# VH-VL binders against q67yc9, part 6

Target 1, 181 residues: q67yc9
Amino acid sequence: DEPVPTPWPHQFHALMFMNYSGDLSMIDLWYDWTNGRNFNIIQEQLGGITYDLEWNNGTSFFYTLDESKSCRSGQLEVGILRPNWLDGAKYLGQQNVSGFLCNVWEKVDFIWYYEDVETKRPVQWIFYTGREAHIMTYEVGAVLEDEKWQAPVYCFNKEKKSLSTKGALSEFKGYKEKAAL
Below, E stands for the ipSAE of ESMFold2; O stands for the ipSAE of OpenDDE; V2 stands for 0.75 times the mean of E and O plus 0.25 times the DockQ between their complexes.

## First folded at step 1 (VH-VL)

Design o1 (framework fv_ogalvibart)
Fold by ESMFold2-Fast, scan of step 1:
Structure o1 (fold): chain C 181 residues (1-181), chain A 121 residues (1-121), chain B 107 residues (1-107)
Amino acid sequence: as target 1 above (181 residues)
Amino acid sequence: QVQLVESGGGVVQPGRSLRLSCAASGFTFSSYGMHWVRQAPGKGLEWVAVISYDGSNKYYADSVTGRFTISRDNSKNTLYLQMNSLRAEDTAVYYCARGRYYDSSGYFDYWGQGTLVTVSS
Amino acid sequence: DIQMTQSPSTLSASVGDRVTITCRASQSISSWLAWFQQKPGKAPKLLIYKASSLESGVPSRFSGSGSGTEFTLTISSLQPDDFATYYCQQYNSYPYTFGQGTKVEIK
C-alpha cells in the first residue's frame, strides 16, 4: 500500500528556484500537455534570459532575444514529458522539506521527487547530477497565451543544429532521449 | 508476474511477409516502451525496433527500415512486428523486450522466450 | 552507429575465480550501458544498468564500472551458474547496439 506519485496536471505554471552547486537561477515552467508543448524561461543570476521551447513532435528551440540573436534548433527523438512520467517510481518514505511534509520517490539514476502529502503539489526535485529545483509557485490550469509560443524568425533562417544536453534542464532532455520512443 | 509471450514465427520464403505478436501480462502495458531484438543462430544480439508507450514514436535499425513496421494495441496488451520483403539475413530468434521507460530507457528488464523466424529458399 | 567491442571473445575460468570482461564504445556513451547474461536456448537476463547499478535480484558478486568509452563487468567469485555468454549494450542513442558477446566457459 505505498503512495503513488500524482500525475502532472495537463496544464500548469510553476516558478522554480534552481540551485546547482551554488549557481542560482529562476525558471518559469509552462507545461502544456493539452497543446503538446513545454516552455522554460530561464533567468540566471548572472546573464540574460534564455528560452527553451519544446513541442511534442520533437521540435525544440533554445534561444536568446538579446543582441546575439542566438538560436539552436533541432528535432529530438522524444516529445515533452507525459503527465504520468513518474509511473514506476520507487517510494522512499516521508521527509519534511521547506515546511511541507512530503512523500518522496526516486526514478533510479535520474531524479528524486518530493510531493506535498496534503495538496499533492510538487515541492522540489533533485537530479542525480545535483541540480536542485525548488517549486515556489504551482498554478494548476494556467496556460501561457498562444502567441507567446513562437520562436523568433532567426531560428528558421539557419539549418537545424544538434542541441546541447549541457546546461539548465538538460537532465530532462537526456532522460527523455534515453526513454523508449 | 511480468510475462511476454511471442508468437507468429515460422519458415517463409525470401520476399514474403510474416507478422509477429507479443502478448504482455502482469504490468501496465500502456506505460512502457517496447522493443524487438533479434539473434541469428549462433550469433549475437541485434536491436531491431522500438515503439513508445502510446504508439506515437517509432525507430528502426537501418537493416530493417522500410521493410518492418512496429505497432501496438494497448487495449489488447499486444505488440506487433510486421515483416515485409524478408531476406535470408533476417533469419533469427525474435525477442519482445520491455524498456524501463522512465528509469533508464533502452535497457531491457524483461524479455519473452523468443520466436524463431527462418527465411529459406 | 555506435560500435560496441567486447574482450575477450571467450574466457576460460574455474569456480571461485575473479572474472573481468571489458566493453569499448566507438564514441562516448556517458554511463548509458547495460550488461546481460544469456544461457543457451534462453532469453537474455539484465544484470547491470547505467554502467554500475545492480538490477534487483542479481547476486552481489556481479559489479560494473566505467564511463565514457571503457566499461568493465566483474564477477568477484565465479559460481557454477555463471557459465554463460555476457553482452554489453549501449542505450545512449538509437540505434541501440550490443557488443559481440563474451563466452565464459569451464576451464
Scores: ipSAE 0.000, ipTM 0.473, lowest interface PAE 14.7, mean pLDDT 84

Design o10 (framework fv_ogalvibart)
Fold by ESMFold2-Fast, scan of step 1:
Structure o10 (fold): chain C 181 residues (1-181), chain A 124 residues (1-124), chain B 107 residues (1-107)
Amino acid sequence: as target 1 above (181 residues)
Amino acid sequence: QVQLVESGGGVVQPGRSLRLSCAASGFTFSSYGMHWVRQAPGKGLEWVAVISYDGSNKYYADSVTGRFTISRDNSKNTLYLQMNSLRAEDTAVYYCARGYYDYVWGSYRPFDYWGQGTLVTVSS
Amino acid sequence: DIQMTQSPSTLSASVGDRVTITCRASQSISSWLAWFQQKPGKAPKLLIYKASSLESGVPSRFSGSGSGTEFTLTISSLQPDDFATYYCQQYNSYSYTFGQGTKVEIK
């Protein structure tokens, strides 16, 4: 009888430390399955703040609020991760990580997932690409106000790109590699 | 033990259709993206198509777009490739291969397990 | 499509030799490159992913390096089981593309 990963709560907030081959950032992650939306607020160590706002119907915005007022928008064929997205993950045993005793699973080709044995909170996940997401705080049931989930008006001045073409997909893959998830 | 077993290959005339199947066992099929890769006799490898773990997203090589359709039935642990309007240039051994795919992230570890292949010969 | 070119196309070597195969991409693919081994009549086998990561169960004599457009597969001490055709493959973007293959044959 092997441990099964705990399904994610339908809503949570996490403050996360990110390390991708020495490139450091802090991410404010708002997961909201109930309203079909996910938000990464990304502060790079040597950069500004970028916003990754995604909806379960596939609508996605990657934007900045600085003077550049940049926005990339697209229509993804997949939505946000389901609460049970770790179903079928392979159990790898226990490891001590950052002061927590963790059960560890892998979703092959995607992610290693570390969960505290005692509290069942996520401790970290590491993408197969080497991007490391370390969970600093984890607030079950926390929700960001509805008005904060509004993309800037300049995101609507451009036609959304279909991410079914390889060029558009490659561009968005670069942006998504900055996100916690 | 992970196993992938292709079937449905054979000899078919140009312009006709053929459906390939790939039966998966030894792993949770519904958790993995799946690919089709082909190899013409004496030639190199050519990627054909991919389908996500839940079937929600698919991509195809330009050479087969509009003619081939990838699908899966997670309740039967089976991957399919529907091949329509077959041409002589589609003659190849067709392999199914496992790789978890998220099209936004891209597959990190492609094709860690392959089937034995099934030969499709398009000949008149 | 991103074009992948391997060199050499054929390589003759003896057991114990160090073998090096090069793969070049027509545009930057970062580190999104895999190496596969194929023996006659068999399906390919994954050796290396993300340019330099060894797949589980692959002998440590295999190593990969490179980023951007230039990549190398090295077999540090060739064994009889290593005579095969080797393919590089980019997975930076769809359509995925393979190199033409490098056949490693006995001298």
Scores: ipSAE 0.000, ipTM 0.459, lowest interface PAE 11.2, mean pLDDT 84

Design o11 (framework fv_ogalvibart; at its last look DockQ between E and O 0.04; V2 from the best seeds 0.00; counts 0 for: pae E 19.8 > 2, placed apart)
Fold by ESMFold2-Fast, scan of step 1:
Structure o11 (fold): chain C 181 residues (1-181), chain A 121 residues (1-121), chain B 107 residues (1-107)
Amino acid sequence: as target 1 above (181 residues)
Amino acid sequence: QVQLVESGGGVVQPGRSLRLSCAASGFTFSNYGMHWVRQAPGKGLEWVAVIWYDGSKKYYADSVTGRFTISRDNSKNTLYLQMNSLRAEDTAVYYCAKEYSSSWYRGFDYWGQGTLVTVSS
Amino acid sequence: DIQMTQSPSTLSASVGDRVTITCRASQSISSWLAWFQQKPGKAPKLLIYKASSLESGVPSRFSGSGSGTEFTLTISSLQPDDFATYYCQQYNSYPYTFGQGTKVEIK
């Protein structure tokens, strides 16, 4: 029998280190299945802060708080990832990664997922594009205050624009759309 | 710089035993899985065995299962292959190979020069 | 065990030709496939991993494609240094298995 990937807890916080061919960023991930929302706060090594706020009803905002006051909003047909989103993943065996012994799975030729054998925490995941997310901290049950899940007013005053493909986590949005097929 | 040096090959009679060694340098040996791959003269590559970084897991090709044993000594940065009940079809150059350091490439990045094992009467 | 079959077993080509080598797996291996180049008397050299990712230092004329059960290695403009034997290798599951090899020789 091969191992099955552990479902995500309904709420957690993770600090992630993202590497894409040497381009580095730090991401604060707040996953909140209980309240139907997901938040990525992205600090690029050479750049500003970008906010990726997603709701389970498919409403999504990708915005900045700097002088540009940019916001792209859209309605995705698929909501945030379910806790059991790795159901059906193909088991690939074990690897030692960053001091952790991991079970490794692949989901729909889109993502490779690495989980610590001992604690069941995610250690890293790698998108088909070569973008690597390294999970530095993992805090089960952590919840961001409700007041902080608010998109800026200018996200609501502008006509809807197509969601940008330019962003550290555009692959997750692509995955949700592919998984709907 | 990563270097892998195989030794222990030679001419041996059928039914006998031989032990191969692979001396590793230039990387933290205890953090990587190690493999043996062989190639019969004029033939293709055949994967033989793997041992995990801590020695906890070992896997073998069907052709060598029950006869060959892979082992490692992390204090000496050395990989071993104990070959028992040798057959003429085990004649090959045996390569030591290091697993890739990237988290998603599970194959080989560095190979040794190889050591020739000839099983002949 | 997963069986890997390459075609052709041998091909003759001229410098400047586009060369295509195919590798088929007996069951799905997703993208867990590598391509190696081997010259006589030498250890194999990694060219491509994860079906399509070019190894550092490998010329851009080499490319890989495919997923699941059918994979292709392409050399866009054959150079004299490319006359060698090429092997595909699956690393989806143990035991790891190689194709039988494709010898690229001078026409």
Scores: ipSAE 0.006, ipTM 0.466, lowest interface PAE 12.1, mean pLDDT 84
Fold by ESMFold2, look of step 2:
Structure o11 (fold): chain C 181 residues (1-181), chain A 121 residues (1-121), chain B 107 residues (1-107)
Amino acid sequence: as target 1 above (181 residues)
Amino acid sequence: QVQLVESGGGVVQPGRSLRLSCAASGFTFSNYGMHWVRQAPGKGLEWVAVIWYDGSKKYYADSVTGRFTISRDNSKNTLYLQMNSLRAEDTAVYYCAKEYSSSWYRGFDYWGQGTLVTVSS
Amino acid sequence: DIQMTQSPSTLSASVGDRVTITCRASQSISSWLAWFQQKPGKAPKLLIYKASSLESGVPSRFSGSGSGTEFTLTISSLQPDDFATYYCQQYNSYPYTFGQGTKVEIK
C-alpha cells in the first residue's frame, strides 16, 4: 500500500550537484557493493578536487592529487552504506520537485530522500544540516575500472586514524558511525 | 634523479624468444606501476603492457596476446618483458615507463631511452 | 578499444606561430588524456596530463584543453626547440592507446 524506498543498486554511478547555502560542488559517486567499495570524487566550485575512497572492511582514504599530495587514511568502525540503508524511513507522501513527481521519505535526524515515482530513481536528498544533493545523472550497473580504485602510494604510511566527518558527504559518515552504536 | 635503463634488445629470428630488462633508480621502485611502450621504426607509439606496483595485476595490448609476459622484481628494482613467439611486427624500440609520481591516474611521467628489438630471418 | 585520431599528421610552421593539434577519441575518455613530445632518436617526454595539467618543467607556452572526445594541444608561440613529433594518449581504460602522431616541421 505505502511505497518503500528502492534499495540502492549494487553498482551505480551518480553525478550529484551539491548545494549548501550557495557553497557548490559536484560529486561523482561510484557505489560498488559487489566489491565492497565506494568512491566520491569531489570538485568544489572554482576549487580543488578531493577523493574519498572507502572499503567495506572500514579502510578509508581521503586525498588530493595536487602538488600538496595530501592524504588522510584510517579505519572506520563500519563499512560502506548497505543497499537497504533506507529501510525504516518514514513515508511523507508525494511532492513535485524540479518537474519530477517524487515519493518522499525521512530518516529522522539525518535526511529527506526524494525518489521519482515513475522511474524509482533518486532525484534529490536533503540532509538535516541543510545541505542538498541533486542527482544529475544516475547510471545503474555502471562500474568504475579496477585501476581507478587504487589510492595513491603516499597514502600508505604507518599512521592510521579515524577519518574526519568533514567533507562532501560527511553526513553519511556520521550516520554510519551513529548507526553502529 | 629518476633513471630507467632498458637492456636485452637484439636481432632474433621469428618464432624465437627474448627477455628485456629495465633497471630503475632514483625513486622507490616498489611504489610505482611500470609500463612497456614500443615504437616500430618510422611509426608511432604503441602501449604494450602494465604491471602494478606490487605485481598483483598485469594488463596487455591485444597485439601481444598471450605471447608477452610483464614481471617485476622489487628487490632488484628491475622490470622485465618476456617476449615469446616473436613476429616481424614486434620489431620496435621498446621503452619502459614509470607511472606518474604517486598519481592515481596511472599515466607515465618518465621513460627510458629504449632498447631495439629486430625480428627478421 | 578506444581509437585516438590525431590531426594533422604533419604541420609546417615558423618560429612564433600559434600551433594547434587536435585529438579525437572514439568514445568519451573524460579527462584521461596525456600529450607527449618526441624528438628524433630520443624517448618521448610528457607535456600535459589529465587533458590540461602542465607537467613540471614544461614551458607555459604549451597548453591543453578539452574533455570527453575532443582535445587540443596548443603552442602559443612556437620556438626552435618545439620542432618535434607530438602524440596524444588516452589512459581512461586498458589497452591504453596513442594517436598516430603529428610532426611539427620548420616551414
Scores: ipSAE 0.000, ipTM 0.444, lowest interface PAE 19.8, mean pLDDT 85
Fold by OpenDDE, look of step 2:
Structure o11 (fold): chain C 181 residues (1-181), chain A 121 residues (1-121), chain B 107 residues (1-107)
Amino acid sequence: as target 1 above (181 residues)
Amino acid sequence: QVQLVESGGGVVQPGRSLRLSCAASGFTFSNYGMHWVRQAPGKGLEWVAVIWYDGSKKYYADSVTGRFTISRDNSKNTLYLQMNSLRAEDTAVYYCAKEYSSSWYRGFDYWGQGTLVTVSS
Amino acid sequence: DIQMTQSPSTLSASVGDRVTITCRASQSISSWLAWFQQKPGKAPKLLIYKASSLESGVPSRFSGSGSGTEFTLTISSLQPDDFATYYCQQYNSYPYTFGQGTKVEIK
């Protein structure tokens, strides 16, 4: 039998190096399925920090905490990725990536997912958009303090609108919506 | 069906300005990055500029930096290219091209028919 | 900038022939390589993306291979409709760059 992707832990923290056609960023990913929330803290190479806060009820916030006090909020049709979101992915075989022997799966028109054969940890994500994610750290069971999961007050003074596919992991938002169809 | 229709091309003298338009239909325009690519007569393809789906980012080829401005009006489903200080070497058919993916950087899937810009004294 | 070099610049072939076009990148572009077909007076048409993925509606006689710096476009059996100019294009990083083109003409 072909190997299947390891479901995501219900809670984990990952530090990811992102390359988007030369645009570099670092992402602190806090995945918390237990509490129905996902947080991407994005450090732009030549910019500030942006926050992408997602709730499983479909509410999302994309904001900064700098003087601009920028915030976009919206309601998506779907929530955060479920732990087994890779179910049904096509197995492509094994490949050595970044010194790790990886099993490789494909979600058509979305992602190539590289998982270390030995540790079952994600190593690399390549999106069909060309965006590349390199998982630098992967801490299972790590949870961000509850106080850190709050969008700023200025996010609640604006009308809710559909969110654009902006951000270092915008592909995931697109995929979630598509998968719900 | 996806359609891209360029317009605004013509004959201009060096140093003059010209504004190209690209009318888009058949897809959610505001979800996709858009590009301009040009082709000099009898020559190859040259990437010119890109604009993010929401206009938040723009990149240009070195050959047009400081002279050309890419912009878009999502309410009109229209892409623009403002060309200033035109030079003879800017003579080309100008194509607008749609990003393959709404999430960017997958290359181009659809092109317009192009509009000819001729810079000549 | 990443330079893309195609070979040959011109290729004469007959219907039914196997045709191979090569594209070389000055640095690694992973698999972020596309192939386009262009006929006179027409806009380019996407054939292959991600180095080896066939675009929808493109005949299966077209195939792409390669990664890193060396790429090939193959037409397994050339058809009359295939006489055109072909371009490779990298979208690994800005600025996007194209090969100089390969004209496939009738022998």
Scores: ipSAE 0.015, ipTM 0.621, lowest interface PAE 7.0, mean pLDDT 90
ESMFold2 (binder alone), look of step 2: mean pLDDT 92; pTM 0.934

Design o2 (framework fv_ogalvibart)
Fold by ESMFold2-Fast, scan of step 1:
Structure o2 (fold): chain C 181 residues (1-181), chain A 122 residues (1-122), chain B 107 residues (1-107)
Amino acid sequence: as target 1 above (181 residues)
Amino acid sequence: QVQLVESGGGVVQPGRSLRLSCAASGFTFSSYGMHWVRQAPGKGLEWVAVIWYDGSNKYYADSVTGRFTISRDNSKNTLYLQMNSLRAEDTAVYYCAKDRGYSSGWYYFDYWGQGTLVTVSS
Amino acid sequence: DIQMTQSPSTLSASVGDRVTITCRASQSISSWLAWFQQKPGKAPKLLIYKASSLESGVPSRFSGSGSGTEFTLTISSLQPDDFATYYCQQYNSYSRTFGQGTKVEIK
């Protein structure tokens, strides 16, 4: 039988290297399906740190903690990715990537997902746009403390019902929005 | 307003080739994926092939892989299906169908042509 | 390859009846399923996409439900214009596959 992609654990931590046409960033991903939340801490090459905090009810905050105290907040029509979001993906066979032998799938011609044959950890995924996420670390069951899932108070003074898609994580939001069409 | 008009069907001998065309109007043809779907007389629907908006990606049903080639000419708003090594089992009404997806062929078919009959017989 | 199986293959109903057609996928297709109506001698017409979304211009008596591997198309109050064959189609993966069709015959 053909391999099927492994569902994401309900909670995990991953450090990711993101590459899009030479635009490099390092992302600290905390996925927490159990509590309906997802947190990305993004360090851009030559840039500052940006925080992307998402809730499964569609509430989203994109903010900085520097002097600018910038924040965009809004209500998206889509929540965080479900653990089984790769259900129905098409198997493409095996490839060697970054020292891992991977099973490879494609989902709705939107994303190519690479999973280590031996450990079943994600190794990388590539969006149809050419943006590449390389998974450096993968810690199943790791949970960020509840106190850390707090948007700054200045985020709540700038309510928006819809957020424009921008930045290194925009493909997943775009995929979910198109899936709703 | 959206119209898809197939042509090129007819009677052809086994082992020969035939090219179908689908003329599109009423939408920006160059922005959408296009599909071919066939239906044998009295039978159900069978998907044949898809082509992306710019011709960059194509997929085929196993039954036609290696024999059929899908292509498009965006300057003429026309979709093509080149059918080689035809068999009696290829006898069907061939429909062109528009994908709902912008730039891709990954969505549902929102419009269909009226079809063109291909009969493979001696 | 994803196999789509419809039931029943044929059904007869009276005007005003509630009609349900089922469609089963051999593996999960999430909600990537469409329903088409085909009248004799005509091209298929889209009724429902993404399992439950009604296409613009389609009467509200048509509805779809389901996810994963089990899907249903319901016609709440059958009309004479609903004499047709109905097909489900998955668009989760290539090759795209259709169910074998369900013919709805009005008495």
Scores: ipSAE 0.000, ipTM 0.460, lowest interface PAE 18.1, mean pLDDT 84

Design o3 (framework fv_ogalvibart)
Fold by ESMFold2-Fast, scan of step 1:
Order: C-alpha cells, then structure tokens, then sequence
Structure o3 (fold): chain C 181 residues (1-181), chain A 122 residues (1-122), chain B 107 residues (1-107)
C-alpha cells in the first residue's frame, strides 16, 4: 500500500543547510508546536546572523542582535506549520538522496518532501521556487530554553511592516490550508 | 504634555479580582509598548508586565503569570491590568509606565503615572 | 532572569558630597541600563538611560558610567533635592528587572 508521510513531532531541533539559487546559509530550526512557536537562527555564508521568530497566533519577528538593532514585525494570516501539514500529499515513490533511501511526496505546485524510509526523519525538502533545505541533524523532543524565545525589547515598539522570507519554513507563511484538511 | 492616569485600585480580599486602568494622553498611544510596574509598601520596584504597541505580544513576571492579564484598547488610549486570584503579596502601588520609543531602539520608562494602591487584606 | 544588585543599600551623605552608587548585572546587559530617582509618595523619575546618557531636564551633577555587568551612578555635589532612593534597571531583556534600591539619607 501507499506510504503515508510521518507527522512532525510536536518539538524538534534541526540543523540544516539551505541553498536558494546559490545563496547558501546554515539554519538552526527549533520547531515547537506544543508552545505554538517556531525559531530560525540563520547564519548566511557571506553575512551575519539573523533571527526569525514566529508564533502560532501569526505574530512574527525578523531581527538582528548587532549594533543596528534591526527588527521587522508583523501579523501573518497563518500560524506556524502544523505537525500534520503533509496530510494529503501525493506519493511519488522512492529516491536515494544524500545516502538515504527516501519516500518522496509532493504538495503540487508547492513542495517536494523527502523522508528516510528507515528512521522516518526528514532528509530534505525543496520548494517549487527552488529553495532547498537539507536536514543535517534531527533531534526529536529537543526544546530551546524559554529565555531564547523572547523577541528583543526593540521589537515591541515597531509599527507593523512586511516580514522577511529567509527562514527555513518561510514559504509556508503564505500557505493557507483548505477546510477539507 | 504626556500624561498617564491610573485608576481602579482599592481594598480587596484574597482570592478576589480587580481591574486597573491607565488612561493615556498627549502622545500616539498605539505606537508604544506599555508596562505595569508595582511597589509593595516600603519595598523596591518590581516589573509586572508588558504589552506591545498593537496588543499582539505580552510578557509577564513569573510571580503573576497565570493570574494577571495585560490588555489595551488603542481606540480609547487605555491600558488595563486584570488581576485574578489576588494574594497578600500583591499589595502594592501599581504604576503604568511608557517604554520610550525612537528609531529602531527601545529604551527605559520615560513617563510614569501617579500610581494606584491595591491592598489585599489578609 | 537577569538579577540586578545595588551597593550600598543605604548611604549617608551631606550636601556638597560626591555620591557613588554601584549596580551589578548577573549577566551582560551591554549598555541597556537606566537610573531612576524616587522620592517618598512619588513615581520614579528617569535620570540616566543607555548607562551614561543624561535625560533632558536632569541636572548635570548626575552622571552614569559602565557597560556589561558593572555600572555606576555619580552625583558630583549632592543637593538637598537629591536625598531620595535610587534604582538601576536593565532593559536588555524581558522580564525587565530593577536593583533593590539605594537610599541616600542625610548624614
């Protein structure tokens, strides 16, 4: 019978390599469905560190901790990605990727998702835009300490602005699930 | 010209609820993060809670988490603190305070209200 | 949470004295430190922000210094209006935290 994609654990940490048309970055992704939050700590190959902090109520902050103290904040129509977001994905078969035998699914016109057949860990996902996330480590149940989820104080006085799309799951910020799911 | 005026304080029994208000004037209230700070009689200052400029984000001191709720109504230029399950330890003067705003930075309290006394009888 | 500790808790001084109050943070807060003055029955008043910036309208006898974890408030020549309690406050990270206060009393 047809394999079904594994729902994401309610909490995990992943270190990933991101490639978007030759722009390379390393991302520490802290996914925390239990507390309704998601955090991307983004180290760009030829740049500094940026922080993408997202809450399930749609509140999001994109900021730096350098002397510029930049922060963009806003309200998104969608919250963080649900654990079962792969429900209804089309199965495409198996492929060998980065030394793993993977089951592959597609959400048509959006994303291809690759999962290790044996461990059920994500191996990579590729957005139709060409943005590629390669999952290097995957730690189920890992949680970043609460103090690290606090947006800097300078974020709280900002007017609402357009938000950055640099995070590991940035393409999902515009994705809206249909009621049928 | 900036003014912050607290109200709603009084004497209340342990376990009861009380709601404080802070009426703001003389500035664009909807652009500022607002805070509640309290001071027990004869003691030092204790930070209680913050609410972001649009009300979407809040943070609380551990001592009040789960009992107090900060909120705001930008159309009325008013900040609120809903205090539930009050304890003797919550007896204090409660101050409304504005977080300074300019550029991309945030800075300490530049304006405070006069304070409103909350007494929780033992 | 960041703990703020002031020294001394009480200071006796005379008009004309140079007064120094120290504030220590349990972890680095860069320069995100403010000093407030409070007189009995009144709300606190901002004196210094960003560790060393004098608030508009505050007399020049007040000055602040320090960065990281060690900070100092100095009153160069104490005046009668300066007998009050002084608080340091970090605003680097929520929850914001205050020192326990330093009471400057008449000698």
Amino acid sequence: as target 1 above (181 residues)
Amino acid sequence: QVQLVESGGGVVQPGRSLRLSCAASGFTFSSYAMHWVRQAPGKGLEWVAVISYDGSNKYYADSVTGRFTISRDNSKNTLYLQMNSLRAEDTAVYYCARERYYGSGSYPFDYWGQGTLVTVSS
Amino acid sequence: DIQMTQSPSTLSASVGDRVTITCRASQSISSYLAWFQQKPGKAPKLLIYDASSLESGVPSRFSGSGSGTEFTLTISSLQPDDFATYYCQQYNRYPWTFGQGTKVEIK
Scores: ipSAE 0.000, ipTM 0.476, lowest interface PAE 16.0, mean pLDDT 84

Design o4 (framework fv_ogalvibart)
Fold by ESMFold2-Fast, scan of step 1:
Structure o4 (fold): chain C 181 residues (1-181), chain A 121 residues (1-121), chain B 107 residues (1-107)
Amino acid sequence: as target 1 above (181 residues)
Amino acid sequence: QVQLVESGGGVVQPGRSLRLSCAASGFTFSRYGMHWVRQAPGKGLEWVAVISYDGSNKYYADSVTGRFTISRDNSKNTLYLQMNSLRAEDTAVYYCARDLRFWSGYYFDYWGQGTLVTVSS
Amino acid sequence: DIQMTQSPSTLSASVGDRVTITCRASQSISSWLAWFQQKPGKAPKLLIYKASSLESGVPSRFSGSGSGTEFTLTISSLQPDDFATYYCQQYNSYPYTFGQGTKVEIK
């Protein structure tokens, strides 16, 4: 009779604040399981916009559109989070956060997940690394236009690929693998 | 107050081993990636190794690969660097540093004060 | 490995001066560059990350700019506390690499 976390809809848009040890950013999340893709558009409080484009075949691009034209790309064995990625999460009970009464679950060593009891929308999630995502809006069925899911041409430049940050990609892979458990 | 305190440095002969520790306090240690960075006397900074928040991912500089091992004990809020087969070139102040931010890359927001390792005959 | 080269290696300046330090990468590192300040006998302190983002608690007289292979740290009005050695560091690729340092000393 224990509550079970609600599977994510196949497509949604969420606007969220990320707080990591006082470093603030606003993230525009486009989740699209139907087309096997996920997009985080990240505006840092003290910085530019970073684009995190992920494909279910494991291809990931982290890029900027400013004059630096940076792009880090990688091939991961794991794809985007499945709709039921919270299957097997440990139930921790109820907690009031941001004016919502939430059911709380934990995927050990990965994430705490907070869901509104009434509407079943996500309210926040907190990564074990200390990143706190606060979900401001949640638009089920919203889809970003196909043309927006195109990595810049410089992401396919051999020079840019050779400059990928191995440690960052390894940690990201670890998070996704823990989510799959 | 966030603090990182290194220990375990000293004078050691070539070919021997030392283990360095970095004691963390004032933050949730288990939520942060950790690095070791060294600085030879009168020289610049050199990155040595990184370990993820849970210990599952590690990477090393080529100069120390196969000789040094980074590890952590989250229950004790402590980072370690096991240094084997030490060479004169390993003489340096060793710093531990925190904070990995995946989407923004990895950079060091807080450092310990360092521990001196001298490898001499 | 990506090599980071700073210029000048040493500069002499007076309080109130505008100071500029340049850092060049042997390969493009996009914006994945940080600047650190180090005083004698002390650990380095983060000033700027992602080429131009000011770390919390760092005075606004410090600013960073640049992308690709050329980067600049500027101190708009040098204060007594700013006489130190400054390092750039790329975090685009492992191994992470630092510039050789720029020593800012009293004129």
Scores: ipSAE 0.000, ipTM 0.468, lowest interface PAE 12.9, mean pLDDT 83

